# VH-VL binders against o46895, part 4

Target 1, 223 residues: o46895
Amino acid sequence: MGSNKIKNLVQYEIQDFVSLNKMDTKSHDSLNLNVSKKSRYLLHRVLTNQLINNRSGNACTKTRSEVEGGGKKPWKQKGTGNARAGSSNSPLWKGGGVTFGPKPRTFSNKTNKKERLLALTTALYLKSNNTKVINLDNLDFTNLKTRDLVIKCSNLIENYKKDQKILFVAEPTASGLWRYVKNISNVDLIYTTGLDLKKILQAHHIIFTCKALNDVKEVFNEQ
Short names: E, the ipSAE of ESMFold2; O, the ipSAE of OpenDDE; V2, 0.75 times the mean of E and O plus 0.25 times the DockQ between their complexes.

## First folded at step 2 (VH-VL)

Design G6 (framework fv_gevokizumab; at its last look DockQ between E and O 0.04; V2 from the best seeds 0.00; counts 0 for: pae E 10.0 > 2, placed apart)
Fold by OpenDDE, look of step 3:
Structure G6 (fold): chain C 223 residues (1-223), chain A 126 residues (1-126), chain B 107 residues (1-107)
Amino acid sequence: as target 1 above (223 residues)
Amino acid sequence: QVQLQESGPGLVKPSQTLSLTCSFSGFSLSTSGVGVGWIRQPSGKGLEWLAHIYWDDDKSYNPSLKSRLTISKDTSKNQVSLKITSVTAADTAVYFCARGSPLEELYSYLGAFDYWGQGTLVTVSS
Amino acid sequence: DIQMTQSTSSLSASVGDRVTITCRASQDISNYLSWYQQKPGKAVKLLIYAASSLQSGVPSRFSGSGSGTDYTLTISSLQQEDFATYFCQQYDSLPYTFGQGTKLEIK
C-alpha cells in the first residue's frame, strides 16, 4: 500500500543554526524536526485553539432576577394609561436586567498533544532561516546592560530593525536573561517549558540558548 | 544549479523491457524531502505520472501501470532508473524525470515538480 | 483517480492581455495544485504550487487562485515569452494527475 507520502510527516534536519560564542566565532548546530505537510491547517487550528484557550470568559451581566429591586408591580394592570409592566427590573426598563447577556463561561478547547508538538516543530522549521543559537555560558550577564543586549542582538541578526520582533527561547534556569529582555519592546522571552506557537509565528527572528536548543531536541526526540 | 537528464534506448520492440535512466545534479536524494518522479507524454496528449522515488527509498507507482513499473535509485551516482516491462505501442512517449520539491516553505509539498529534464523520446515499434 | 479538466484546450491572446486559465478537479484537492509551463524544446517549468504560491524565479505577472475543485492561473499582462502550453496538476492523492493542457497562442 503505497503510503501517501505527500501528506505524511517528513523529518527534516534543520542545519545552519548559527551559534555565537564569546569570541564571536560562529558554529553550526542542528535540529531534527518532524514537519507536517498539512502545515497550514494544523498551524491555524492549533493557533486558534491557543487563542480560544486564552480567553478569560468572565463577562457577566445581571438578569432581571439578579438585579436588586423589583418585586412589586409598578402599577395596576388597567386604568393607568401606561404600558403594562410586571417589574421595575424588566429588561425593557432603564436599570433593568439584561436578557441573554454574557455569562461567565469557559472557552477551553482541547488540542491533541501530538498536533501541538507538530505545529511547534513546523513553525520552527518555517523560522529556521531566521533562527540563531547563543551560548549563554560564554556571556557575562553580570555586567550586561539592556543596551548591550540590543547591540548583541543587532550583531546576531542580519538587517536588524527595531520594529522587528525577536523571540528568545531559553532554559527555565536562565532567570537572569529576563531582567535584560523585559525592557526591550520588540523582544520577547519564552522558556522551553512553555513554547508558544503564537510567539514563534509572530517572531521575525528567534534566538535559542544552547541549553534551550538541547531541551527542545530532547522533547522532540521523545515523541 | 539543479539539472536532470533522461537517457533511454530511443527504440524498443514490443514485449521487451524499457530501461530509462535519470541523471541529475545540483541536489542529492539523500536530502530529506527530495524525490524524483517519472512522467511521460504521448505525442499530442497530456502528461501521465508513472512513478516516484523518495529520499528514504520509498516508492510510489501509478496503479494502472504498477505491475510493469520498477523504480530505483543510486544515490552515489545521482541516478534514478525506471523499468517498464512488456511494452506496447501505447508506451510510445516522451519520458521526463523531474524532481519532487522538498518542503521549503509553507505548502511547499512533495508532489510538485520544480525541476524537469528535457525528456527522451521512446518509440515502441516492431 | 482524480481527473483534472482544463476546459479550454487552446486560447488566443495578444501581448499585454490579461489571460485566465481554469482547471477543475473531479473532487476537492485542498489546494494541492500546481501549474506548469511547457514550451517546445524546453524543460517544463513550475509556475505555481499550493494553488497560489509563486515558484521562485517566476515573474509576478503569474498568479494562482482557487479552492476546492476550481482553480485558476492568471497572467496579468501577457508577454511574448508566455506563449506556451500550461498544465495543472493535483498532488492531493496518488496517482498524481495532470490536466490536458491549455495552449496559449498569439492572436
Scores: ipSAE 0.012, ipTM 0.518, lowest interface PAE 8.8, mean pLDDT 83
Fold by ESMFold2, look of step 3:
Structure G6 (fold): chain C 223 residues (1-223), chain A 126 residues (1-126), chain B 107 residues (1-107)
Amino acid sequence: as target 1 above (223 residues)
Amino acid sequence: QVQLQESGPGLVKPSQTLSLTCSFSGFSLSTSGVGVGWIRQPSGKGLEWLAHIYWDDDKSYNPSLKSRLTISKDTSKNQVSLKITSVTAADTAVYFCARGSPLEELYSYLGAFDYWGQGTLVTVSS
Amino acid sequence: DIQMTQSTSSLSASVGDRVTITCRASQDISNYLSWYQQKPGKAVKLLIYAASSLQSGVPSRFSGSGSGTDYTLTISSLQQEDFATYFCQQYDSLPYTFGQGTKLEIK
């Protein structure tokens, strides 16, 4: 009561990827997804941190990640992020200050990890109406062609359009799937060991493998 | 295609309440991450952000005007309304509504306004 | 509040010129900067977001650059339709604030 998150049960129909055209029996699986009561501000903060970290790893040209805090409630976002001389630009309700050099952030580290996981579950909930679960056990990767994969995606997704982004979420041992996904410009793949908030938010459709769904149940139980 | 259009009274007397409506098409405020904001421009002056409302009914107001502003939405009519109480001549401006931050492009539009209406002039005069 | 300053209020140029318009923030805004074009009787158009990202449908002659507190909009070869007023806006923190505008006029 009074928690900053709400647990939601999301149920998925499991489909056999090979035989999508004719499904005579149905099975289901589910996720318990924690959803932030402040979803917009959480997603913005975590996405901005992802974009900052991604760009700081690039050589030669360094820019801060695009957008931090734009859609937030009245939250200042940064305080003294760059540690340049002078930091007294506007009154703040909390945090910030005139600081140069490193700051100890022990409690911030725990909050960041907790916030990242909550952002991932929140994003998956918001995409749940466009999320499907497939079983790959019957897929023969040695006979799979790129056009066949496009046809299977179009059968899985009602009113599929070629410019819609499709994101596969697979277990790390799904060997072979990447070989075919990389050849399709509107299809991307992430593994359960590297869940990516930006890709989840940008996807029009998300497709879990059954094994990936089980993996994320374990990851999300850490919250 | 995304379009927004402002409507308002044109002329308002001092101390009255100014009511503005933004009607839009090509998107819905039920879409996660989407918001609509109000910006005004007094004659020969710069732009001033007033308020924003999001799909989840969260609201933000410019602190300099906060006590006078009320923003609301009617998602079924694709409309956002702004009310400004106790108007004075300083509230004479062209008023714009604009779309921000769709969820699928959060990193691209976090507080930028990608589509604007053409604006409506409101004059406060006795 | 973060003040956004466009030091030039009016700029004269000819078709074909390379034009730069500058914008300075009163504090680091971490590339949360957009550029807009305004013409009389027309809707305001977003040109650049995130300091350097070109909005869909905007001609490639427009570009944005900068970081920290200093940002620029560049038009590489000015066209007749580019004569307008240009505004920068920060969206690092509330309230969102705009520069005063730079009017680009034909010589």
Scores: ipSAE 0.006, ipTM 0.518, lowest interface PAE 10.0, mean pLDDT 75
Fold by ESMFold2-Fast, scan of step 2:
Structure G6 (fold): chain C 223 residues (1-223), chain A 126 residues (1-126), chain B 107 residues (1-107)
Amino acid sequence: as target 1 above (223 residues)
Amino acid sequence: QVQLQESGPGLVKPSQTLSLTCSFSGFSLSTSGVGVGWIRQPSGKGLEWLAHIYWDDDKSYNPSLKSRLTISKDTSKNQVSLKITSVTAADTAVYFCARGSPLEELYSYLGAFDYWGQGTLVTVSS
Amino acid sequence: DIQMTQSTSSLSASVGDRVTITCRASQDISNYLSWYQQKPGKAVKLLIYAASSLQSGVPSRFSGSGSGTDYTLTISSLQQEDFATYFCQQYDSLPYTFGQGTKLEIK
């Protein structure tokens, strides 16, 4: 009945990726995110379930054609930055608090769709202060180099450190972006058809495209 | 300041139960997100992950050994224990305990073992 | 299970050399890879996590790179204390799996 979650409105300023100026036609957008009141327990449960479900022991019986999507995903993952941030407090503790609730005795494969969606919206809310929304309409992919993308990202993000992880969230049809992102060690890309809790939580900064933001509104409307 | 130390019997007879204890300091297994795992290494061979346990008593086991493994914790004593039933010569190895990546470190890494004990040799022999 | 392959079991090198150790996963592990150093009679030491992130207290001559299925540990200028066995480990999915190890020996 919604007693275990709270709805939060998050507002994003939309910037042109090339100029880094505020967009004239649509300068802001917002997203209503449900946040679990037991966020640590939920995130732990969903994340450990993801690790169990990724087991390759059954890989030979499952075809790769079952992992469909609109755009091609980068298969070659980039390395992360050199800095260790493991001793820093996670925003998960500040946003969701410490969970004193039930203590599961074993890892479970029983995470349902509602639970996964709540975990994703909770994670995005906890990352909202480190999330930017960009418009790619003015980006010329013909003359773009991977180093240019890194420089633009560093200028977009206040107080950016070059060893921090950046996660792009794009619409499945944004295949042009994938080509340039795949070879950058501290940058990763996921599509709205394949939102990944682990990647979202591990990113220092998240960059949504305008289209991706609109796509996730549709996905999260199921809560 | 984080330290882990394994203790075990050294020698165990075939078919018996092997009991190992990991004693640690510099962190608490009551801290949300913290975990401790067991890894073994037979002489001249690679590392094999066995099991781990988290602050909330969540447990994971290597599927190839799951029926023989039991992991438990005593939070008040800062100890994690592993029991292996029906041991054979194939269980002869150096056994390590290590701190797993806690949930609080999700932004830096997951599943990496950042601090390890020195290891304890267990020989299964009649 | 994800299989981790370190195709070179032993490498010979001299102090001052640039050394590279390679690790291949049987499937894409999304940079969820750690590198460990093991010396006889000593605790195993974490060097690199998340494929390229240097663990606190580890000398800057160590670096990690790679993506997808192919990963590399590099020591830019080998020191005497670096002669050890090096292991890679994936943590993308359970069970966690390790490479067979690469022993770095003096030439």
Scores: ipSAE 0.007, ipTM 0.472, lowest interface PAE 9.0, mean pLDDT 76
ESMFold2 (binder alone), look of step 3: mean pLDDT 90; pTM 0.927

Design G7 (framework fv_gevokizumab)
Fold by ESMFold2-Fast, scan of step 2:
Structure G7 (fold): chain C 223 residues (1-223), chain A 123 residues (1-123), chain B 107 residues (1-107)
Amino acid sequence: as target 1 above (223 residues)
Amino acid sequence: QVQLQESGPGLVKPSQTLSLTCSFSGFSLSTSGVGVGWIRQPSGKGLEWLAHIYWDDDKSYNPSLKSRLTISKDTSKNQVSLKITSVTAADTAVYFCAHSEGYSSSWYEFDYWGQGTLVTVSS
Amino acid sequence: DIQMTQSTSSLSASVGDRVTITCRASQDISNYLSWYQQKPGKAVKLLIYAASSLQSGVPSRFSGSGSGTDYTLTISSLQQEDFATYFCQQYDSLPYTFGQGTKLEIK
């Protein structure tokens, strides 16, 4: 066959809140992810096209943001972790930067839907050791202070440090979660309708809601 | 936990081929994002990067030495090897291997290093 | 090739001192900068990566700062075990290049 991808099963323990101060694993779920055999090449290609396509411009006048190339100050995820190597993140990619290893002779700025989905599933697989799944259905939000959600969820992370980036991935109907993550440094929230390869790769830790995990199963079944 | 250990001949004659082996534990070169590099340090001088091998068997070499360098891996033995051809006195150095991890072509720092092995090029 | 220059090859200090070691790149390296510690007869240790991120297991007295072409390693209160040679390294582009090293010596 010579397929350019391999399907890998990732298993997750689902963390349920039994009270405001306690979480227990009550169930398990799994996700089948397609992983590119040339993951470095694919991820670089999709990231490069994302940065190019995010550019918007006034051709007559250029602002500083239009000439700098995408991305803020580079930041590297801590956790280059030996035996957990597959969970470590890269720093922010330098827009228009030189690539290491063999370079393709020709470059196309076109990335089709299948390639984007393969890049996303590959990235989630590479982040699988740093991914947690939580069930928020039993959490009493009425008595939860806004800053406490992130604090309680960070307790699931072994050796968590405050300077590490946490990315929450939630279902679109969970728009109310933004109030619990906004204004907290190093915490971001995306929805399953807007999965972002760059944010996934830059996160030190990823926290899915149970409903978000089910949403991505449907999205990835299209592959 | 990651550990790396270099081994080499100790003494090699000018014009011969130098062969170095890095044996490691605590990680696998089959793991996506993992790589191993070779760095050397001549006595009283700075560090010089030589070559890098990635989990997908892609390889990178220092352009100044590329024609003389060959890096390879044996994933089943947890080993990475480096060969340097046509050695001279300028190749006398301590040789290190080091672990790296990243998910793009440009994001590999060396987080764990071996103790180093001294190689002297002398007749 | 990107050239990495450390402004001093040696620096004398006493225990308890605040020590700063500087590193300059010949071009913008966008914070793809690591700091290493080397002691005689010991393995090289990564202290700082991505210009300012502290490696796991490294004491909090070590910190990194800088951007663009200019970077610094700071030791807030020098301890006896910190007398060593310190190297910066860029990993923005191949080939990876190192500074020449700064040796911290007892006053």
Scores: ipSAE 0.000, ipTM 0.440, lowest interface PAE 13.6, mean pLDDT 77

Design G8 (framework fv_gevokizumab)
Fold by ESMFold2-Fast, scan of step 2:
Structure G8 (fold): chain C 223 residues (1-223), chain A 124 residues (1-124), chain B 107 residues (1-107)
Amino acid sequence: as target 1 above (223 residues)
Amino acid sequence: QVQLQESGPGLVKPSQTLSLTCSFSGFSLSTSGVGVGWIRQPSGKGLEWLAHIYWDDDKSYNPSLKSRLTISKDTSKNQVSLKITSVTAADTAVYFCARTYGEYIEVSGYFDYWGQGTLVTVSS
Amino acid sequence: DIQMTQSTSSLSASVGDRVTITCRASQDISNYLSWYQQKPGKAVKLLIYAASSLQSGVPSRFSGSGSGTDYTLTISSLQQEDFATYFCQQYDSLPYTFGQGTKLEIK
């Protein structure tokens, strides 16, 4: 992309969970994120291709007419609480008369790996003010109740509303975390091996584990 | 229950600025994906989309009228306002406000709840 | 701009009739089409969006169909409260445009 991207440094304050009732800010970490100069266009293109591929497979052979068109249904957005979380969005999306990208007339072109990575880093940058990093390495899981982790993590979020979506991003070796989130409404978990642009953009708050943050640094170095 | 109500001057003189306010309840423009638009209907004619504004302050205007239109929101008051400059007899119409939805990637353009409309007559 | 044309400005029908109202776009709109009902003194009501999706709370006698440039609103068994003006709207591209309306009248 060359001159079509700008590199932005994002700094994270790492919350170290010593116990459910004690957190220490022990360290800081930073992430250099490449941000597309045509961010909304790129995000629209990559997500559209993702949605086409998820509708049974061969995105590059599908025409626009073969994909069911349409925007999000208002009643679905209302029912899921997604439409009620404007206050939790990044200030970058709310300020400055921000416009969304175009709706292309064709959806036949395959999105390449570099475009997908640039879209992910752009999305994470846009969500950076609503992103927290936690360190769970020192937490004893032996006596942890299924809801306790999510409740304590939600306390890190200023002005948190119960209908807001929280996305956890964890390292693949943290597969045991799923049992603590699976039955909680408005909470989702993804692993660094399966970063999902749609889930990142739809989240009101993103919570990275410290190890997941280090994993994504390696993934993004391929840009 | 979602409710929108338009208010306007009823009568405005040619060349003046028309100011319209949409007051709503049952939803908030602080909610992600929510927007409000303005549509008008001249007597004996069809519906014409004028402008919309989303929760994130993203604005769009009908190109045929863009130079004359300004849309704004006051999220704390649950209000959206539209100003039309340099009005003429052609601006005589019933003006509606209506709710719309659009996420960052998925943009809608249909309107699920409408106000009853306010009649604006341009005459001296 | 995309021009939306409804084939008739008025249509006469009786209670119990199957009624179809048609809408044609000047170019392919990829099912980004909605249908509205307008009654005097009442707020405009959304019936159908995405060409065929029924809005919550709208009676099942209403249905939408079509693709590309040609779309149809169907009322399977007309009721007294259905006498109104019906409008189609495309939202494939800006500016959003509406059909001229079809007034459904008593025979």
Scores: ipSAE 0.000, ipTM 0.436, lowest interface PAE 12.6, mean pLDDT 76

